# VH-VL binders against Uncharacterized FAD-binding protein C1783.01, part 29

Target 1, 263 residues: Uncharacterized FAD-binding protein C1783.01, of Schizosaccharomyces pombe (q9us28r162to424)
Amino acid sequence: YGIFAAPILDVRVLTNPGAVKRTYNLCLDISKYPLLEGKDWKIGGSFGIMPPNSDAEVLHLAHLLKIPQHELYVTKVLRTNGGRWPTIWGEDKPRCLYTSLYHIFKWCSDFISKPPTKSLIRLLAEHTLNPVEKSVLLALSDFRQDESYCRICTQSCVTLPDILEAFPSCHPPVDHLISALPQLMPRWYSISNDPSLANKRLEMAFTVQEYHSPNGQSRTGICTGFLEDLALAFLKARHDGSLANKKFTVPMFRGVQQNPFAK
Short names: E, the ipSAE of ESMFold2; O, the ipSAE of ESMFold2 at other seeds; V2, 0.75 times the mean of E and O plus 0.25 times the DockQ between their complexes.

## First folded at step 14 (VH-VL; framework fv_ozuriftamab)

Design k3 (from h6 with light chain S90H; at its last look DockQ between E and O 0.01; V2 from the best seeds 0.00; counts 0 for: pae E 21.6 > 2, placed apart)
Fold by ESMFold2, look of step 14:
Structure k3 (fold): chain C 263 residues (1-263), chain A 122 residues (1-122), chain B 106 residues (1-106)
Amino acid sequence: as target 1 above (263 residues)
Amino acid sequence: EVQLVQSGAEVKKPGESLRISCKGSGYTFTEYYMHWVRQAPGQGLEWMGGISPNSGGTGYNQKFKGRVTISADKSISTAYLQWSSLKASDTAMYYCARSHDLGREQNWFDPWGQGTLVTVSS
Amino acid sequence: AIQLTQSPSSLSASVGDRVTITCSATQSLSYMHWYLQKPGQSPQLLIYLGSDRASGVPDRFSGSGSGTDFTLKISRVEAEDVGVYYCMQHYQYPWTFGQGTKVEIK
């Protein structure tokens, strides 16, 4: 199943200045969306957005993994030991991928929104040179109890970049790391209008999801952060008169086919 | 220019102690790992172990664990390989080699030191 | 431990010949690294990350392969290419080298 790059036609800010939460309305052009015969869009229906990680997060992860910029963008054969690659509806099996590390980190790997699994932490421990750092990672991955893992990793919103920054002697093989990371999943949104009456335009609203990292820094959710960045860039381009020279798209798909292996 | 300069050749008797050195220059010593590689006469290369000079953390090939000690003094950009009690079987060329601080498969040895020949005989 | 087996163990080539050295691993790897030890010298990095040439390495040297089978090729051997070639893996401790391939030039 393909992801459709829906152009943004308009952005409206739905919350007043100074509001605690920020909410936007996006108007998307779905006129070229390849609908299957007998299907249509309905008000209150759902669609999925496949959010990429930000370039800032990808470059930060690459820096923590000490991947040179040249090697990050080079297309090469990358091995995985499993997962539904390259999309969420693929078969869960080992693969040889012909792509770049940048593409994998940008579009395919979820290293921000989910805490690392114990299996991933064990992989990190096995590739950590400093014995003190290694012993901490081994303790976090201890299968005999969950208390330390739950308190430190899940309850504190710890991410893979947070672990790599805290454990500088940890150098996992990148292709094994990639195969162990969760894949980016779509986020589901409701259609706010009747697109059949609105000339194949789809309207949706979203509220920016915010939380604080372990060091107190504010972070946004992957999808709503991505959508906000697009919305603000669109509004800036409209204000600056440069909108005609830029294209803003949302990677989306109709909400009928989430997993081809589901029963 | 990145250089690794090793201490000179050694002739020792079984049971003696020895420490050989590898001094790095032309780079920030604490940002890279240092490794020791052994080559017995007429034989191939064997990785012995390595050290993170910044933290002092070490990793050893199990074959050499307990036989040698790897250490570093970051104030003088120098790594060491030492034996408390040499055996005749320790006769070999010993190389230091720097590794980049990347993932395991994305590490390689560049540069290498010139080698230190250690001869252990009675 | 991951064992690396090189083939051939030795060879003799004339200047201008093509030379192929293989390295087989007991476990799947993404990258192979290659070193050249010229007579009387320390090892030198030749190929890293499977196919990337180290600084100053001429383009007659190339590396390829994935999985368990990796290859180093010299398209046109020169007299200076004499020495012992080693493959090496950095995937899993202990890090290991192949047995070496001795290349002699006539």
Scores: ipSAE 0.000, ipTM 0.381, lowest interface PAE 21.6, mean pLDDT 81
Fold by ESMFold2 at other seeds, look of step 14:
Parts: sequence; structure tokens; C-alpha cells
Structure k3 (fold): chain C 263 residues (1-263), chain A 122 residues (1-122), chain B 106 residues (1-106)
Amino acid sequence: as target 1 above (263 residues)
Amino acid sequence: EVQLVQSGAEVKKPGESLRISCKGSGYTFTEYYMHWVRQAPGQGLEWMGGISPNSGGTGYNQKFKGRVTISADKSISTAYLQWSSLKASDTAMYYCARSHDLGREQNWFDPWGQGTLVTVSS
Amino acid sequence: AIQLTQSPSSLSASVGDRVTITCSATQSLSYMHWYLQKPGQSPQLLIYLGSDRASGVPDRFSGSGSGTDFTLKISRVEAEDVGVYYCMQHYQYPWTFGQGTKVEIK
């Protein structure tokens, strides 16, 4: 019951001239989605999309962490002492994983969509060399008051890369950082059509979620930004006549059945 | 051959109404956006607004909102720009331009119409 | 709205010169689009998607840049290259042009 790479069959731009927000429609091929026997897609049902971080964000984080490009892609052994990571629904067990830092940052770690937790900021403070920078991070992580944390981190949409850029003497160990970061989670969408009547096609619309970073630059949400990048690449390939040479897929899965063993 | 052919030059007095047109040919009119661009004498280019001919959805640059109306008749592949009450400051060259609909930043104006000179004087 | 500032506002060139026009944006963009308005004519597409030349545009024209800074270059100017060059952003509405760069042949 894994993630299905659904091919994109069509993209439509739904944005009108003058619109403040961008909206697209995706048509996905689910004809080869592995359904359990006796199960089918329902109109009004749900599905999840597993959005990766962009390569630009992964490379930027690696640069801020001083990870040489060659080390970013080296296959390493990562051992866990329990939990379900990197899976969403897998067994709670220790794991021995053969993966790269690139793959972890690309698909497994959420360092963009949520502000860093106070515990993460405390980890950063513990590995910050400049005493002034360290004292600022300690104040932000202060469990006894929330006013500075809320104003700076949550209300200003601060991310881990923003903190690393603002505090250049901060050098956290990468393995500790990976342990402290939240897991990338799926985003849920409603099925707006009947896939059996639509020849096993699934349609969805999305609006790009935008916000501004502390330095005033526009940013997109992870999932809608990922979907827009796919949509743009598809539309350009169709315009250029190169669609047949390219694969555009959305990592998705059908909405889960309730676990019969859950209470 | 994709072409945009605009209506001829107009000389008007302040307070008069006017509608100018832009007829597209050589392509499927409803698959592209149509836009209007203004150029006052001796000045640069300003985007005024645009329309999706298929849906009729319009949008305007705030500078021109309420001053003009953009419309289209897809049965005759024609877009319109109209004023209910012209002012002397509306004296300018007006271009229509077609844009692709390929998403963020993947739009550009190609082709442009030949322009319609509108002169408004008392 | 995104403002675009071109430099220079005007220039004179001799045939064969290299010409460089810059366009600075008040917001980061991925692509700049360029138009040429020859004397007495409507604007025409020159460069789209940052670096792609429109049909019939000679390879002496090139576009580059990212972020807030973009350039248009003419490697060897010819007499027919006279006119006003405009950069334009199609990132967000309202779509906006630069103020124009007038190119004259000496």
C-alpha cells in the first residue's frame, strides 16, 4: 500500500486575467492504481498527495548546513530505534535504511511548511559558536514565555533555512537535525469526478498558496508549489511538442480505510 | 497565419462613448487570452486589462478600472474595448495583444494588433 | 505592482557595436520577456521565457538573468535594430512593462 505515481493526462489553467491567485486543474491517470479486491473509487472520496521539497530548497539547505555536494548524494546507513519514520503507516519498529541526505531532505523532512519548534531552536542554540547569536536563539527557545517566538517565528513565517541564514555560526550535526525535523506529511484532496465514468481519470483543482518570507520574497506552499511546478512543466512540454519524451507524475494514494484494529 | 486586426482611428469629443474592436484570425480564438495595451503619445506601454474569451472572465489594471469595459464575442472572434464617457486624457494608441495560457510567467504577447489611435479633443 | 526599471533609458550605437540593456525588477522573477517597437510600428515579441527568441529573430539577440536582474544583448547591432525595447513581466497581475530603452544608430 504504497505511493502511486499517477501520470498527468492534462492540465488546465483556471486563472482569469487579473486574478490575485493562480488556480489549475489536473487530470490524473489512475487506471493502474492497485486497488484492494472489492474496493473502488467513490465520487466525493479523498486522496492524498505526497509532496517533495523542491531541489532548490534541498540544495539551499545543504549549502547552509555546509554539506559538500558530493556528500549530499552518498548512500549512507541510517539506523532508527523505533517509530514509523520514514513511513506514514508502517510498523513501529527499528529500521536500517540505505539512503542519502538528499533523499531524506527531498522526501522525508519538513523544513519549510512549519516554523521551527522551540526544541529545534534549542538544538540550534547548542551548536552556535557566536555568543550573541547563541543568546538570541536561547531567548527564542525559552519555554517560560512565547511572545518573541510567536512574533518572530510563527507570525513572520520563519523557516529553518531562514534561521540558518540569519545565524551563520550555527552548525548543528546533521543527524541530530534530521531527528528533530517533522516528517513530510501528505496533503488531502477531494475527488471531484466519478473515475469509473471518467475512464479511470481523477480530476482535482488547486489554488497556489502564497505567503511572504521575512525578507519579503514570495513563497509557495510545499504541495501547491510542487503541483504548480509540475503543471508549468507539463504545459511548456505540450506547447513545445515534447510531451511524449517526458514523464509527469503525481505521488498519490487513495484515502485510507479505517484501520479495523484502531479504537 | 495568426493575425489581430483592429478597427480604424477615432476622433471624439469628451463625454462621447466609444467601442473599438480587435478581430483574431488564424487560430482558435477561445484558447487564448486577449489583452489591451495603451500607449499615450510619446510614452511607454501600459497593460489595461484582459479577457478570457471562452469564459468571459475579465481583469483590469487598477488605473483603468471603472474607466473602460473589456468584452468579447467569441462567435465572431472579436474582442472589444469601450468607454462610456471619454476624456481628453484617453488620447492614445490602443493595441490588442494575444497571450498564451501556459501558467505563471509562461505567457507572452504574440501577436499584437496594428493599433487604434483614439484622439479626444474638445 | 511589480515595477521594472530599464537602463539605459536611451543609447546611440554604431553598426557592429555590442548593446546591452538591463531590466531590474522590484520582485524576484524566473523569466523576463522583451519586446521591440520599431518606429511607426506596433510592438513585436523579441525574447520570451528569458532566453527564447521569437520566430524570425536573429541569433544576435540574447536574453539572460534571473532574480531581479535581467539583460538583453545585441552582439552586433544592425541598422534595422532601431526602436524602443521594452522588458515585461508576466508573473502577476497587473502585468507591467519597463519604461523603455530607445536605441538609435549614429
Scores: ipSAE 0.441, ipTM 0.755, lowest interface PAE 2.6, mean pLDDT 86
ESMFold2 (binder alone), look of step 14: mean pLDDT 93; pTM 0.951

Design k4 (from h6 with heavy chain E31K; at its last look DockQ between E and O 0.91; V2 from the best seeds 0.00; counts 0 for: pae E 2.04 > 2)
Fold by ESMFold2, look of step 14:
Structure k4 (fold): chain C 263 residues (1-263), chain A 122 residues (1-122), chain B 106 residues (1-106)
Amino acid sequence: as target 1 above (263 residues)
Amino acid sequence: EVQLVQSGAEVKKPGESLRISCKGSGYTFTKYYMHWVRQAPGQGLEWMGGISPNSGGTGYNQKFKGRVTISADKSISTAYLQWSSLKASDTAMYYCARSHDLGREQNWFDPWGQGTLVTVSS
Amino acid sequence: AIQLTQSPSSLSASVGDRVTITCSATQSLSYMHWYLQKPGQSPQLLIYLGSDRASGVPDRFSGSGSGTDFTLKISRVEAEDVGVYYCMQSYQYPWTFGQGTKVEIK
């Protein structure tokens, strides 16, 4: 499937005064979406949004991995040991990729929304120089017990950047790291509009999901944080009269009846 | 010209009820939030709460919850602040203020009403 | 609730002086909004969205900052600038103001 850059036509703030949670409505232009022959949009169907990681998170990860910013953007050959790179639709096999580390971290790798797997932590341990740090990482990755992994990694919402900060002697090879990271996955939404959509417009509402990191810092979910940033920028541009000079798009695609991972 | 015109000064005794008003003009009343801000004598500004006139949704600063009621009548473009039982500590200047609905951090007060002085003394 | 602390609480300046008022927040913010309450008047908007001047506000007023520290500057103070200056956040409810900075002109 191809990802469609749906223009934002309108944003409405649904949050009432005093509300704890923030909620927005987006109106998307789907008039140019390339539908398959004989298919149309219908109520009760689904669509997916492919949210990128923020530039701030990508630059932070690159800093922790000691990747110079100029090297981050260079297009080069990257070799993987497997996975469905660069898209979730690809075959699960080793690959040679012609892309930049920035593109991989921005659009393809999930290093924020999920705790590192035990296998990823073992890879990190294998590339950790300090013996005390290495021993801690080996213990966290131990398949024979799960209690410290659950308490430290999953229950505390630990991410790969958090581990790299806590274990400064850990220097994994970037290509091995990319192969071991989960891929960014779409977030699915139901179609609430009339299936015969007048003007080919799609409306969706979302509530911003917030989480806390181990140091108590508030973080947003990747998709709803990305959508809020777009919504805020749209609202500001509309208010200050600069909307015609800016493009706001949501990367999306229509849902399918078949499981997209079955191929 | 966008204006917020408030009701006149009030002198009351403890235990009495009071409703003060704020009439908006020169704009579409239901497209903006309306808020109430308190200023005790010689003190700073405190947000009391607000209303979305379109939906009727209200919210309050916990300090004032249960002490006041905020409402609006969109047919006459008017917001209200109401006490069921005034206390001497309610003596203050009360402002209404309009805000946009531009999402997180992107809201400010413009314009403000002229203020309503409420004096509560026994 | 996010607390905003202004510094100084009061100051006395001569016409032509550069005045700097700071506003410190108890958590990280992107934008601060600023108001002036002249003696006997309602507050009026000076700066919104961190650095944007409200209509009719002279360019001697500027706002800056991010994170927890925000600044309002008056490059050359005039006699009409007397009053109490307030910062405000709209990041989360309850929306809150700083305690105010009283500016007197000598």
Scores: ipSAE 0.549, ipTM 0.819, lowest interface PAE 2.0, mean pLDDT 86
Fold by ESMFold2 at other seeds, look of step 14:
Structure k4 (fold): chain C 263 residues (1-263), chain A 122 residues (1-122), chain B 106 residues (1-106)
Amino acid sequence: as target 1 above (263 residues)
Amino acid sequence: EVQLVQSGAEVKKPGESLRISCKGSGYTFTKYYMHWVRQAPGQGLEWMGGISPNSGGTGYNQKFKGRVTISADKSISTAYLQWSSLKASDTAMYYCARSHDLGREQNWFDPWGQGTLVTVSS
Amino acid sequence: AIQLTQSPSSLSASVGDRVTITCSATQSLSYMHWYLQKPGQSPQLLIYLGSDRASGVPDRFSGSGSGTDFTLKISRVEAEDVGVYYCMQSYQYPWTFGQGTKVEIK
């Protein structure tokens, strides 16, 4: 609820030729950030970025779950008995929410950056028709087994989409699945500049996190991949002279120990 | 008019040092990266390395690391490629080329220098 | 390093022919960049970001492709199109070129 869409003012490529890792600097406009009275941004302070999953990943998951594209955008009513879903910093209370599967997968559910939990794999096993596939999933989810299956899954960077592709007879109910998925978590960054009220700019640097899928293809971390996609689009738009036609924003919030309005 | 003008052809003996240059004009030198590309006689193009003239940061193709030094003098908009000890296998055409480095995949060479032929023979 | 393999390595065409040059990458890419080196000249940018023509490049040149397979097409080759064509990737360092495609016209 309290996420600010900070406009990108500038992007600089910090990567030197020949570098293995890619690093960028973002300059964000925080002039309209809703600060509490008497508060200001701290030199050397922190802020959180709330990265969405990419549309490509959301559509891919929907395809694997056999959700028709039109159904993905239908408004649904969701009720919770507590917690801060769909965000981690909102009020901890029961909720009645009106949203879509698209918005849940886009902004709320972490199905890419974290390996599937054993409880999630157990849910998948319960909804798998092929007996061989089911037995493999049950073995991966066995809480009594101290050994290899979960570590191999974690070490191999296996994701929920990877499991759904590997186990085509797995058809979990979508509402059960979203209840079992972890929430997307913010990523924390340090402020690189003096973001005083007079300047109203926030600079930060990030290095793209990369890892390899089971197929050997490169994958990026959710937040730094999201930030790189924005950076690339901004740099291309600036080069092409089309910046005025496009809006580049980073969903962010100021680092505080407590939410003042939750108290 | 964006131009890269390289130093003239060189004829050297093995073991000699050499520095060739590439002077940029018609653009803000420190806003772009400069690269060196090698073309051995009758062969294709090979990226050697590059420099950010603003920061002085360099990177090299592993094949040439330790064999050459890339540098720049931003006060005169000039990049350099230097050998401390030439080999006969260094005989090639050497091009400088400018890139924007607009992030992953969004980089290309435009323009190229006219080339500097380096001949190393005893 | 990402290897780029061009096909064919060499060809001879008549004026007006359609010429297709392919570039295959050992890794999935979004963009390919293309250069022409005319005899006795420096390379020059032809196509960048997969399909964008450099300044002064006539529209008979087109680039396409994604993933591992990319193409450069000359819809009606002209005598001035002689030279060696190179593809290049800037996905990861070291940046690499294809081995070249020599185009001759008779």
Scores: ipSAE 0.594, ipTM 0.840, lowest interface PAE 1.8, mean pLDDT 86
ESMFold2 (binder alone), look of step 14: mean pLDDT 93; pTM 0.958

Design k5 (from i3 with light chain S30N; at its last look DockQ between E and O 0.96; V2 from the best seeds 0.00; counts 0 for: pae O 2.3 > 2)
Fold by ESMFold2, look of step 14:
Structure k5 (fold): chain C 263 residues (1-263), chain A 122 residues (1-122), chain B 106 residues (1-106)
Amino acid sequence: as target 1 above (263 residues)
Amino acid sequence: EVQLVQSGAEVKKPGESLRISCKGSGYTFTEYYMHWVRQAPGQGLEWMGGISPNSGGTGYNQKFKGRVTISADKSISTAYLQWSSLKASDTAMYYCARSHDLGREQNWFDPWGQGTLVTVSS
Amino acid sequence: AIQLTQSPSSLSASVGDRVTITCSATRSLNYMHWYLQKPGQSPQLLIYLGSDRASGVPDRFSGSGSGTDFTLKISRVEAEDVGVYYCMQSYQYPWTFGQGTKVEIK
């Protein structure tokens, strides 16, 4: 199965007045989803969404890595030694890929939803010129002690961009960085309706996941932030009568349907 | 024409109860949120809380929570603001205002009611 | 809660003057909404979604801004523009208003 661009048919705001968290319902058109013979959609089944990073985050990372504007978007040839990178759908073998750094950061690399690994921090330390900055990064990556890493990186929700901002003498090679970054992974959701009874419509609800950066600014989870941005744009377009001029799709795929007697 | 018409001015004593109303017309009442906004004499505007008339779900500014109750009767397109025990500090102009439900940041008040002056004194 | 601070708190303008009112937020926002409360009246919507004029609002009113700083401009003030102007955010509950900017026409 590849990733299907499911059109959004409707959005409902589920958030009550005064609520701390924001919740939405999406209605997706799955009528053209390429099902294998004998497969179906079932109530309570699962599906995955492949969220991209936002353009703002991609451009910010490119700025921190000092990637020139033209280099970010130019098509490059990337050669792999094996594995399924850059997507979970790829064949596990050496490949030659034609893509841009923008596309890789947008759709393939997870540099926001998880704190940098100790291995990644060690790579950053190896490419840090300032000795004080380097020693801090080495200490954070030290396998002998987890306390500083847990407090600084995991508990404070530190991201790769946060590290690059804090350590301006750190200049990792982009290709090494891409190889060290984890892949963007799907986020799994439950089907909240019976699609067989709903004319091949799939409904799902989501609550926006919010986190705070080390400096206290709010940020959203990649998938629920992406979904909220689509929902807001859909709602605005419907309100102002411009919905027919816009395309709203969710990149998704069918998950395991674990209940053989689901409705 | 979309209109919000509020109940008339009230003069009350401390400790008395009061319910004021806001009737919407010219639109489908359950498709929009209804809110209450307070303006103390000579002061600015303060959001008190709101209700989804379709679900009955309510929320309050913490400053007013437990002090007032917001409700609605969708069969007559009317929202209510109620005190069980008024204080002199409740003296203010109270507006109802309609908002869309278009998600984060995409909500504004249009229209507003004409206001209900509540005066609480000995 | 998100605090909105307007500047100036009051001003006196002559007919035909250009007026600028600012609204600063304690967090980054994409949209600001603006209201005018004329003397003795309820507030009325002026600008929504940052820059969209409400129905019947003259084109001398314009809104702009993003991030933490937003502005409302009146290109040529008229006598009917007297009143108190309020900015409002609907990003997060509780929804909040600026403290108001009183505009007097002399």
Scores: ipSAE 0.574, ipTM 0.828, lowest interface PAE 1.8, mean pLDDT 87
Fold by ESMFold2 at other seeds, look of step 14:
Structure k5 (fold): chain C 263 residues (1-263), chain A 122 residues (1-122), chain B 106 residues (1-106)
Amino acid sequence: as target 1 above (263 residues)
Amino acid sequence: EVQLVQSGAEVKKPGESLRISCKGSGYTFTEYYMHWVRQAPGQGLEWMGGISPNSGGTGYNQKFKGRVTISADKSISTAYLQWSSLKASDTAMYYCARSHDLGREQNWFDPWGQGTLVTVSS
Amino acid sequence: AIQLTQSPSSLSASVGDRVTITCSATRSLNYMHWYLQKPGQSPQLLIYLGSDRASGVPDRFSGSGSGTDFTLKISRVEAEDVGVYYCMQSYQYPWTFGQGTKVEIK
């Protein structure tokens, strides 16, 4: 059961002049999607998109963790102590993995869209050298008090990179960090056309989700930001006449009777 | 050749109404946004608002919202900028400008109209 | 709104000089667009998408930059280059222009 790389056939900008929010329509080629015998796509159905983290965010995290850039891409052996990591559809078992830190941060770990858990914050505290910084992290991870954690981490949209920047003496081991990070989750979208096999096309619209970081900078949601970046690159390539030399795909999968990605 | 041709200069008094026009030619009018840009005497350029002629959707710089109306008649490839009640502060050069619809930050003005000078004085 | 600040606000150059105009934004952008308004004329597109020259624009004009700082250069200015130069962003509405840089030719 896998993820299909659906080619983008067309992009339309739905955003009106002066609009606060940006909206796009994507047309995807699903003619090669591997359907089970007797199954078909249905109007009004749903599908999932598996968004990667951006390269900029992966490289930024690697910098904050003091990972040499060349080491980021080297194939490594990583051991887990259980769970379905690195993907949510894998078997729930301990395993040894042969992959790169880049691949893990790019496709598998969610270090942007969710605030750090209290257990992750406690791991960070355990590897923080400055006593004042450590005491703040210990207070945030206190399971007896949710008020400070909710105000600072959840309401302010704090991410792991934000914590690492704010606490420069924090140097967690990469292996421990990867084990503690949540898995990157798919996002669900509605099919806006009749996508039957005879149609061979799937259309969907999305609005870019924006929020503000603790320092006030605008950020986009992982999936809609990823989709917008693809849409912009497609539109520029079409305008420049270079579209035939490039491939634009969306990693997606069909919805099922029971959603395998619900936790 | 893509061209934007605007209506001629106007001299008006405060309180009067006015509609100026911008006719596009040499391209498919409904495939591009049309915008209005203001240049007060001796000043720089200000985006006022725009319209998608295909959908009729409009948007305004908040500074001008409620002061002007932007519209288009796609059957004659013409966009309009309209005031119901002019003020002396509306004295400026007004340009129409065409933009692509290529998403975030991938939009620029090409071409521009020749400009319509609007003078509002007692 | 995204504010764009140009430097210098004006300059005087001799034919053949190299001219540099900068545009600073209040947030990070990927692209800047540039226009020239010659005396008595409407603005015309010079550079779009940061570095692409509009049709008919001589190669002595070039654009560069990223993040918050963008630059327009004229490698050897000519008499016809007189006018006011504007940068523009289309990242976020309202779209905004720099305050302009007036270029005079001696």
Scores: ipSAE 0.507, ipTM 0.803, lowest interface PAE 2.3, mean pLDDT 86
ESMFold2 (binder alone), look of step 14: mean pLDDT 94; pTM 0.958

